# VHH binders against Probable fructokinase-3: the designs that were tried, part 12

Target 1, 345 residues: Probable fructokinase-3, of Arabidopsis thaliana (Mouse-ear cress) (q9lne4)
Amino acid sequence: MASSTGEKGLIVSFGEMLIDFVPTVSGVSLSESPGFLKAPGGAPANVAIAVSRLGGRAAFVGKLGDDDFGHMLAGILRKNGVDDQGINFDEGARTALAFVTLRSDGEREFMFYRNPSADMLLRPDELNLELIRSAKVFHYGSISLITEPCRSAHMKAMEVAKEAGALLSYDPNLREPLWPSPEEARTQIMSIWDKADIIKVSDVELEFLTENKTMDDKTAMSLWHPNLKLLLVTLGEKGCTYFTKKFHGSVETFHVDAVDTTGAGDSFVGALLQQIVDDQSVLEDEARLRKVLRFANACGAITTTKKGAIPALPTDIEALSFLKDQKKRQTNLKFSKWCCTASPC
Key: E = the ipSAE of ESMFold2; O = the ipSAE of OpenDDE; V2 = 0.75 times the mean of E and O plus 0.25 times the DockQ between their complexes.

## First folded at step 4 (VHH)

Design a18 (from n09 with Y101M H108E; framework vhh_7nfr_2; at its last look DockQ between E and O 0.71; V2 from the best seeds 0.00; counts 0 for: pae O 11.9 > 2)
Fold by ESMFold2, look of step 5:
Structure a18 (fold): chain B 345 residues (1-345), chain A 122 residues (1-122)
Amino acid sequence: as target 1 above (345 residues)
Amino acid sequence: QVQLQESGGGLVQPGGSLRLSCAASGFAFSSYWMSWVRQAPGEGREWVSSINTGGDSTYYADSVKGRFTIARDNVKNTLYLLMDSLKSDDTAVYYCAKGTMYYDSSGEFDYWGQGTQVTVSS
């Protein structure tokens, strides 16, 4: 029996968590690199942490290796206030590792240690169903669909969450090298499309799914399904476009000195979900939705100003301070424009 | 490139039944949602029904719910629409389409067939 009197709605994020290894020297092949910096990764885990740092309630459901990296990753979730009751540890398989480099010739090299990794081995019978039933929002990506048994666990978790009344939030988070082919990726990503209430894709993912290079409203709406509540297309420095049954539009992002865009999309999603979990009528009110998306854009922008994903995810204090500073900058720009047109500054 | 060929239309009495087929080629049929859309004389195109990639989820316009059934055969790359309890208001050219096609304010879909005429007349 869970107690939720006076508590915020729970956002449950389902999927992978892993270690990304990035070379200490840029422009080299993986074999030439003298060393690597480890970074925690996995879009569903990043979303959970983003929610928690913004003052929301989050849980993570997934499987890690019973190894030093798995316990480190679980520790990171706990230190960030993410409910850990959905975490399983596999006694045999290792925590997933990803080595990624961008060579000097522009070629991207990947090496994945997923043969299998523990996240791929999450079974339906290992799911903490009571935790999943407690979700007000259930968030997931597509990587768990690639192989069994995790595919079946993903489908079971979605079914249980939906039957319990959760809002289903889907960010495919395409990682093309993990799929056997682009066609298989497209097939599996689209196979659960109609289950979702909220879908967020990047412009690159929209192009991939539609095979259409034109990024207009018609292309985005070709993916609409009758029960969808919100479709978001993120456009990086151009902000995002949103589509609902009754309205659509765009929200510009903030101008920042970007350092590392890693995790910006996950920060955006975490902010969105945290802002709507306790009042989902926001999705039917364009003015309120636009304010939420402006906040989500702010969190994404802040995330780009720091290196890494998880280290860069903002707190609620950081997000509020950023928005306050942006209002001050806009006021100064209006004064400066008036000054320049009237007399020299 | 993408080819969609509808068939199975015809003249039928009110209350009758009709089965439409759509043969698809030139794309990975099983990777896409498929839809039926219709256009009555002098009217815009109206979304009728959609089916997801695996065929386990189906959607219908209110005007046809309970009377029409959409299905697909991913081995034969064929989309179907079984129409029961037909009414005169169902008279239209029926098109199969690639994608959900739930909304299209312009009526300009890139992946349309030639259509098949359904006429419900006493």
Scores: ipSAE 0.048, ipTM 0.557, lowest interface PAE 7.3, mean pLDDT 87
Fold by OpenDDE, look of step 5:
Structure a18 (fold): chain B 345 residues (1-345), chain A 122 residues (1-122)
Amino acid sequence: as target 1 above (345 residues)
Amino acid sequence: QVQLQESGGGLVQPGGSLRLSCAASGFAFSSYWMSWVRQAPGEGREWVSSINTGGDSTYYADSVKGRFTIARDNVKNTLYLLMDSLKSDDTAVYYCAKGTMYYDSSGEFDYWGQGTQVTVSS
């Protein structure tokens, strides 16, 4: 039933929102750091903001602390046009925080203040069910599966969304340190696998979940289930691979000067969902899907050109401008190659 | 290394019952979908049944629906196939396979066992 009312379909994103504290000086311990920059984040929250910035309709469902940080995060959602009617505030638990340590080798380590944090304590009875039922797309990660009662809340929300006819979108967004063990992570991530209509995994996640280092179609398809409409494997600078029941292929990404890859996946997912929410038939049309994925890759690429996640998420205007510029470059390169081949040196 | 070992096959009369078992090792069994596939003589591989990680969702080919029951014990790392009301057409080598219900024309699965012979004959 084509919703007759010209209203954009609602994308509801479920999960955690937190603040990363990034040291102002690299190469020092957290204790030695003279200061920290606040970096609001959370993959589901980022996806909601991404959708909104692209002109979509988005809502966030989660729990924050009834503290300065929680209200700050809620404010960020509102400022970005995300519906916050699904947010609960916990009077006893604090907002989730993470301190980021940059190792000498460039790897990031996270020290989480989640013992427990408010996001972990979301209960099924706290859910705005009306909001969830109004979703055309319900998006979620795996962090909300780690502990009770949030796990139960997640399951209830999924059930309600599915019953209401929403498309279920799943980005596991693996964070190994948050799980008791790799085995537990796999088990819980896979426990709801068959419920999702769309699944996006990274190459790292594919290897993790399959315990196979081989990055081929066979390995990817081991994650397929009968109700899946779209399986996506993101490959960083190589773009993404897509699988449907009818077709599979790859879409290359754009080469950019990457500054920070934080939020790139969220941007990709937000862009994808924003493009398909009102016309799901795109998932059955390979040509159309490829266009959407190209757009999603562009959004991901743009996000890498700026520091941070939320600040780097592009608007629709920025994304379109970027794509136009890329076309011009490609045409110019083709012309230059043609000119070089035509002129016998 | 992933290992799958089927057992429980044999000769049975039409209308009889068999219980197949598959012992799994070398991977996180509880994290993966498991399936049964069979191959009759001279025929290609045929998907029979699949079960999700938690065992709460089961799927069956139309040919075996209502007669076969797939189950798993994640503590024992074992997959089961209960076969009731067996027919001559059920005669095949039955394979335990790691993975989902996905089945393509190639009949390829990432990992499967050596198979167990099931013969239904009067």
Scores: ipSAE 0.000, ipTM 0.289, lowest interface PAE 11.9, mean pLDDT 90
Fold by ESMFold2-Fast, scan of step 4:
Structure a18 (fold): chain B 345 residues (1-345), chain A 122 residues (1-122)
Amino acid sequence: as target 1 above (345 residues)
Amino acid sequence: QVQLQESGGGLVQPGGSLRLSCAASGFAFSSYWMSWVRQAPGEGREWVSSINTGGDSTYYADSVKGRFTIARDNVKNTLYLLMDSLKSDDTAVYYCAKGTMYYDSSGEFDYWGQGTQVTVSS
């Protein structure tokens, strides 16, 4: 059966959404900051909004506090076209908060208000199973695995989505300070590794999961498994490497004047999923996959040119305009270079 | 430093059985997927089997599925490969490897040990 609504496949993103509080002045401790700016965050929420801004269909599944901040975050999802029918509200717990500052000595200070926060209290019995079953792609991270009852809700949601035929997309989104130990983080992340069809890790996460400092194809392939359709390793300024059952390679990123890297990885994931949700045969076609990854790299790059995550996520028009500008620059540069080598310049 | 020490190989007749063991040290064994990889004379490396951290998910190459069983003991930091209905084509050096599935044509990494020789011949 074809989709009955909008003809687009639904991408359901599961996990946390929170507020980051960022100091109004740089170089001070948390206690010394005279004020903070609210920055809505959470990698799964960023992915859902990224999909929606690129013209895809997205829904968010998670739990927020029944408080002003929880309703504000739900409002942000709605305003950005994300389906909110998967959102639950906890009347006892508060919406998750994080306070983050960079001291003048380069050290980051964190204070988390998660004792427990509402997102940690999502239960299996309160999941919107009909929404999850409607997913063509089901995306998730690792913060929802850290504590019960949310771990059980996470496992139930994955099972329901997989049984309904969804493509499972995993971005570990490692946040070491939230885990009891590095060893527990590795164990929990690797315990669900074989469930995913698509996995994206950063170079830092690859080193963490393998405990190997060498960033070569062998290290990446040590994380491959037979059910995996695509393994992606993001390598900062070197772009990304992709691995499938049939082929592997690398796609360069774009040079931009980066202001804030927050949400760049989420933008990349959202763009990838939006491009493949209605045509998964792309994963079997190296040329088409390379084009999709170039688009995802463009979206990630654009996200770094503005402060914050959500405000910096591109629309499809912005992404296409960026790619056209880059193609014109490359064509002009190649012509000039050829002329200088063939003739006096 | 990661160390992997394989044992249990030997000469066996077609249709026979062997149990390979790999003693692991220098890393948090219970936090990593583990694999078996083999190399036949004159051939490249072939992935054989992988097991997840808890031992409840296992994966096999089509050539060994139904004949081999991978298992682990996280208390003893030991990986096992139980080989049944052995064929001449199973003749290879078997390596214990850290990680989910290893692809390497050079063979000189800290991901695996020295190997144990399995020879299936009459």
Scores: ipSAE 0.269, ipTM 0.686, lowest interface PAE 5.4, mean pLDDT 87
ESMFold2 (binder alone), look of step 5: mean pLDDT 81; pTM 0.819

Design b04 (from n09 with Y102L; framework vhh_7nfr_2; at its last look DockQ between E and O 0.02; V2 from the best seeds 0.00; counts 0 for: pae E 12.1 > 2, placed apart)
Fold by ESMFold2-Fast, scan of step 4:
Structure b04 (fold): chain B 345 residues (1-345), chain A 122 residues (1-122)
Amino acid sequence: as target 1 above (345 residues)
Amino acid sequence: QVQLQESGGGLVQPGGSLRLSCAASGFAFSSYWMSWVRQAPGEGREWVSSINTGGDSTYYADSVKGRFTIARDNVKNTLYLLMDSLKSDDTAVYYCAKGTYLYDSSGHFDYWGQGTQVTVSS
């Protein structure tokens, strides 16, 4: 939170928003679940809300069904301070749905209801181009690339934002079951790879895109392109690794009692973008970038402490309070080491 | 079973031209960016050029820009490097590499080809 209200740059997040249906009982199959809870979802929407909750200025560009769920989702964006002028509604198609199984081992399995969903039907000619041109940062994922006409809308929005001078931020957010094949997913993702200024991948996405099981700096650098300003590899509980033209390194995350990891990556991205939107020189200053990434890791960690994505996204007050508490813990650990002369406690 | 096999190298005079080819097998060639990397005698590896999956975006090192052209044929699973106005400084073993960009000469990159020798000499 370093920005005042009036001078903030706009972060526009483009893509899908949907409803996840999560079983009321863990460790059961979808068919065995007695009921489901509705959880608003969609990585681009989560990023927009994350930015807004941290005191940033955010807009969402996408298409929802002209149904109860679509209007509910638009209302959630609006209630969280996200500009809704980029939202379109499709009268014929339904809002996208996903059913999620939470297995006993902690892994999630998805069944999608998107045949077609409204988000896939966004057309280039219905884009709010004035809103897109006003973006200082334009963020997007890969679900919007899977089918036409949304793929053409995605490409048009990227081109308009880039021509207007926006920094392009890409989180592939790979969902293999939504793609016709793994090869098609790699091809489409890599076809727009060189358009982005910032790219964030997870370790599993890095393995997928490179087909290399060794998750080292060499593997990550194989995805570097000449115009990329920042490549981030998120490593879950191990934090993240960052790569720029001049420097690379790693930033540890924070230990928390994780309840639900949903939206942690989106929280990380939203926090990163909010911290750099008004001063992109941070990307060329390692000390400042490390501080931003530590803040982003804190936001991601906080998001894991509550169930769901959107309800768990931190406010600026919550993030600052968390960081103060972590500094106190580090100070206390240093003090206890020096007060105990020889033996560990 | 993943293989990258370079060909087309040889001896040429300064100002001459060569066409390098790289035959790819054992992976979905059309799904990957491809690059050319060279290593001159007694020097480290130098990234030369990269091409995206569709062939519509190309990137070149400043030393070769305007003289070399990278191209791909996704039907034949073949990568090309068209080298024009060759200079003595272009003398190197040229390697075909799978990936978007090979960042530096420190060896922090993947490539799978055997290499093809290009010698530019009067």
Scores: ipSAE 0.334, ipTM 0.722, lowest interface PAE 4.8, mean pLDDT 87
Fold by OpenDDE, look of step 5:
Structure b04 (fold): chain B 345 residues (1-345), chain A 122 residues (1-122)
Amino acid sequence: as target 1 above (345 residues)
Amino acid sequence: QVQLQESGGGLVQPGGSLRLSCAASGFAFSSYWMSWVRQAPGEGREWVSSINTGGDSTYYADSVKGRFTIARDNVKNTLYLLMDSLKSDDTAVYYCAKGTYLYDSSGHFDYWGQGTQVTVSS
């Protein structure tokens, strides 16, 4: 229940936005593909859109090419109600693209056109600092840490946001192929680790960052730092585990017919941030946090039921409807079990 | 309503062993960290041990480390504390608690049982 008449807190998402080109025919080379489908994306951009679709206030900070694709992407943000005042356009560099190849073994390979792309060339002096200072939550990934000058821009933005009192949200969103090496990826991802108030990692990222294959709470807790308010480990179909200074637990997710898992994590994060931005005391209340995480899990689950990331991100109405239906199913199952136990046939 | 019911306490000689049990109901037991806390006469509550949801991670106070073992059965909604090599200083009321005591010395537990008395005496 969104309380009283006050202005919604702004969630500013910082990072990359790009277009994935997905071949229209599977099992062929990129050169042999007769066509491609455009799939706009970028984890930070997806998070911003997710927040907006859920009725939150979101802005995106990043750099796009001053080309048709860049303007298309900016248009997508605007269409979804995301504030675009933090977007810069580069006249020389092109918008980032990725071509997706589906291998015969079902694995996806990416060919990136980022040599460099506009998103990599965001400079500290190009930042809309007023927008960043207005953020209640500042969300970011790790891709922006890969190269200069965007790395410096990222650091500056974090500094400004933190000084202004924003909650820092970090989803590393590991993309190994974009890094020079796994070691460099780990080093840079961890270089800003202690700055985040909220961190979300997947099980895969947990293993990568800790170099430990054992997926247990001890391993997760190795990623804890003293200033952290919330550590989240998402476990796909198993839901998520949460860690705070005071309480730890898990929240199961929902069973759905998954079609495409793309964007599920972004949906989860967007939902989480949207729910806590105006009342951060939720992070100190386990019962309330669990409700938020349940909601976030629902959004993630819904996102998997459709193809693509952005097209699959749910609205608040969709999310609430989904949750209502899930409750009905649970009650019906309980009644059915009760009826079976009460009627000893 | 959340219910925690401890059992297994009693009188034991120094060096002896006890097994405490806590029956949990009224909440999704497997979704929460669980802990044991004890209170000696005239003293405040002291954290003893915590266990994660899956039971794969356990934590102990220094005073009981190596002697006590916390375990859980999520099917039976039961928390256990195996206490070996008991000492006189272990004499206390032991409480089953929902929650954990990992990062805050003040402890954060939302529900407690009634406790079971453990007395270690010659």
Scores: ipSAE 0.023, ipTM 0.515, lowest interface PAE 4.4, mean pLDDT 90
Fold by ESMFold2, look of step 5:
Structure b04 (fold): chain B 345 residues (1-345), chain A 122 residues (1-122)
Amino acid sequence: as target 1 above (345 residues)
Amino acid sequence: QVQLQESGGGLVQPGGSLRLSCAASGFAFSSYWMSWVRQAPGEGREWVSSINTGGDSTYYADSVKGRFTIARDNVKNTLYLLMDSLKSDDTAVYYCAKGTYLYDSSGHFDYWGQGTQVTVSS
């Protein structure tokens, strides 16, 4: 891990936080469901919580409704040790809600209450600029780019963080139904691409952005630019591929009995950022980067083993224990192979 | 099908100016970085300039900095290269390219236009 002898760098995560409502009964339409479980979410907020649970310093910048759900969400951030000085409350608009089900016919059904929601109404003049200037890493997605005034707030926050010397970390976290068209999504996602130092996309997002079904190094490198220090393509159960100016490669992940994949990508990003914030020279050292990515893959894998995003995000103790158990299993496998080789099996 | 159609080349005196255009069709133009690449007679292709999706970030080869300006119009799906202070060394076929925004002198693009000839002669 990073040294614990000095004050840890601050990771500021910017964007939306909302509540997903998931049916209490499997395989039903939204209208058929007798009830819903609330599931707090939002990728930027999940990243901040992931950092904090791993022992890092995190803050969240965003806007919530001045309502029971908004104050509950802010409470979740505080209870998880996330600095809340960047949170604003809107007096008129409500906290974003999303109702999501997987019907028995295999189709996803969505209903969003974002017309507009409070997160969409964050203005540049509401930003806590001193908090943003204090970031050693500034992390963001693309959902804040969809409409004004939040698009302008997003751009201002990026500018302030960049001018203060922060490392800019971008995970577009595409939510296609929220965009007016695929073409508008591509335009807006790519409009800030060359400003980022670190970019993480999934293989599905890479296919979307390039319109190329071939998932190879050439396709990933078609989105490279000279300001970029690290490009990551996550491949789910196949791990991730990484690209820097000096080197590229792949890191395999861990296979677990997945229950709910929600938040796995956010856990991965939180782990990555927490591991590099205090020594960014890791990005220039392939052996060290590979170790960080293995740790990030472990955090992502652990997150899939429990329902929900936030409840499933690991602590540093859980992540290290998981890795220790995996090392023991690999050692036992090698020992078993030697026993079979040494005697007739 | 991706199509790129360059135009605006011609004969010009040293110190003169030209404006190249590239009409794009068959893809979501505003979602991609675009580049200009040139090829002088008997030589390999060399990267000239690139522009991001929104047009707010531009990049140039050292040989053309301060003389050339890349621009795009996402409403008309058109890429431009504004060339000032032209030199005989700028004589080449100029190509519009879709994709990766920086290449070495060899250039590797998935899609190219047919090119437009620029000739600078005294």
Scores: ipSAE 0.000, ipTM 0.368, lowest interface PAE 12.1, mean pLDDT 87
ESMFold2 (binder alone), look of step 5: mean pLDDT 81; pTM 0.816

Design b05 (framework vhh_7nfr_2)
Fold by ESMFold2-Fast, scan of step 4:
Structure b05 (fold): chain B 345 residues (1-345), chain A 120 residues (1-120)
Amino acid sequence: as target 1 above (345 residues)
Amino acid sequence: QVQLQESGGGLVQPGGSLRLSCAASGFAFSSYWMSWVRQAPGEGREWVSSINTGGDSTYYADSVKGRFTIARDNVKNTLYLLMDSLKSDDTAVYYCAKGDYWYGSGFDYWGQGTQVTVSS
């Protein structure tokens, strides 16, 4: 065989990308807000960028408006090293927008420009099937399941990736206000449950899907299926709990001063997928899986220390520096306490 | 309709104490993690504390650990923050939030806030 460094496996992330408009001030209605800051978003896009910033290979598959915002979002993906060959543009529909503000009386106001937005109009026939077939990991969420034709595009992309041998990664990323009903959300999410190799849910999503308020291992395992390789339950400040066919356990996260939690879950997922894409045997080795989950927890924690999702996603250098700093802090604390009470010191 | 109504803020001297309350309605309060978040003038939002559904697990930012206590009453659908040994740096608007601090794209719902001012 030829001597080479080799190329990293491709992680393809499928779904929505949008702009969140976040008010510059709180306590006013949407109509009274003096200004908004545009924050590019969408969990699948955040995952793709997270992978790329950590030195992985990522591509995004989705549809944007053929408008200034759509081309801006595609530019952000390109600038962050994400392959844009899976991006389609819709000439008729606009790029998805979301506006959220908190009124002085405590009411949250939501205004979604998704009637329909371009991401909802992705068709099966316009998918870049060659790109999807090249994926070693195919990642997706649930927003793309809500309406046709995107639901059919989602199902086709999953089928093509699975047939090509990709590992399927599912983060339901439940957004109840976007679904016609909670019952429809559960039905659609559970309809594709058995297709995934890796599933990550939050404890809130676990409760929603199981309709069980007890957040124990029994409840989590009620969502297990025979072909699932890894089930993850994220527990915020507590870290995460992992379940495999052979073992289960928990990994604590890092204590940080959280400024903005936006994108922390996406950062965690991107880091996990980047670490396993070229060596899936990690999923069968508890010690190695625990190290990967510690790395993923570190990336999630770093993401909370800065405003916004995309600007807060760590580079590989930043993540490694954070982990080394945590280790050195412990070493220096031990040395300082010991040295100050001992002679010679 | 989800509503979160904070109360209990006010002016207090350094070293003083306050108890914040958040009355929740429109959702199954006992089924959700609840959090306190604060925003000081000119600063971003800072997570303060979280409590699990049963109230038996609590988490705190390092800046408030040992001084603040989070609690919940699932019968009354009320979240509390007991604040002891208040410092000038604790001056902020305090928000009650539905969810944990890793919930998707941040907290699902925020209250209107209650102002805490620590000054002499």
Scores: ipSAE 0.000, ipTM 0.123, lowest interface PAE 19.0, mean pLDDT 84

Design b07 (framework vhh_7nfr_2)
Fold by ESMFold2-Fast, scan of step 4:
Structure b07 (fold): chain B 345 residues (1-345), chain A 119 residues (1-119)
Amino acid sequence: as target 1 above (345 residues)
Amino acid sequence: QVQLQESGGGLVQPGGSLRLSCAASGFAFSSYWMSWVRQAPGEGREWVSSINTGGDSTYYADSVKGRFTIARDNVKNTLYLLMDSLKSDDTAVYYCAKGDSWYDEFDYWGQGTQVTVSS
């Protein structure tokens, strides 16, 4: 794709945006932490920024608090080239916050401050319908389905985008602690399952939704529906599997020195959508789809090499440079492997 | 751990035929594209052929198109290369590879099987 940025199809990402507060010292409780670093977050916002950094056109639809944090987040979207005309501000509720408890083993645990936060209060009547109708791809997750009035706003936005001819992209982005129960999460997620053209789940989400511990093609295909164009199952360091009506297969990812996996899945989704927004025929061509998924895997991998989500999202130049470097490294390794294989060393 | 075990190589006269096999284990074979790659003495790596998961789409290097046929058996987890009208230039170690080699998605390959075309 050699199209200039202004000529490209619009990808609208719908949902939450928040601030993660990460302790400056590992192994401490929230009350013991002497300080926190602010890390802007939210899977839909990460997807929008990922698209924009890769040279695509992106807009964000959601609601933030009319507070310093809400305006800071809106500013970050604008600074990263994301259209902010879909952003609403709530005068009464505050911007969503999450505090990350960092365990002594380096594992992250989240504590959410959403009682209610502004994102939960987005109403159907305040949606920028003109912006949503302009979407060539409309992307969303599941956090916006949890409570009213945002659930109704979510359903209306999906309907408006679909009627306008947008490709619907769904990443459930399951966050169990935010749901009233696992059963309610499954019910709500599956209630909109057959509306999407593209669905990406993780292996953990596949197990959750199917209640099947066996991670095979049959389990993945149990989630297929007749109108689905692409089903993706991400497998972390093992890459991803893809399913279409005509073909299925797997694409391996890249080995990198991972520092922080936050936003890797969002980076993958943003890269995929940016690559297909102007040419959906890719979804019917296995060789071209595999090339796109390899690019998406590269973007996800790059995102793990730096701390945080947004700061780690690659530009198109960075992603292409990474792919060239990885090809050079793999070629060198294969020559070494052949040498040792020809006669056991 | 991915394991690929090639067999079926040997010495054959020009114009002869060979059938190479690759037994795959340690991964979901039916979910992956598979390829054949060769290395001739004193030359670099050359991609030979690739096959999609269902076996209904096949791709060949210009040097072998019309003479070689790639096939797979997803029940037996085995990849095949049927080599016809062999030429001296086909002399190489043949490697089974996981992925579509023309996109450099072949991080795993087997130990190889030697094919020698000589009188």
Scores: ipSAE 0.081, ipTM 0.599, lowest interface PAE 6.3, mean pLDDT 87

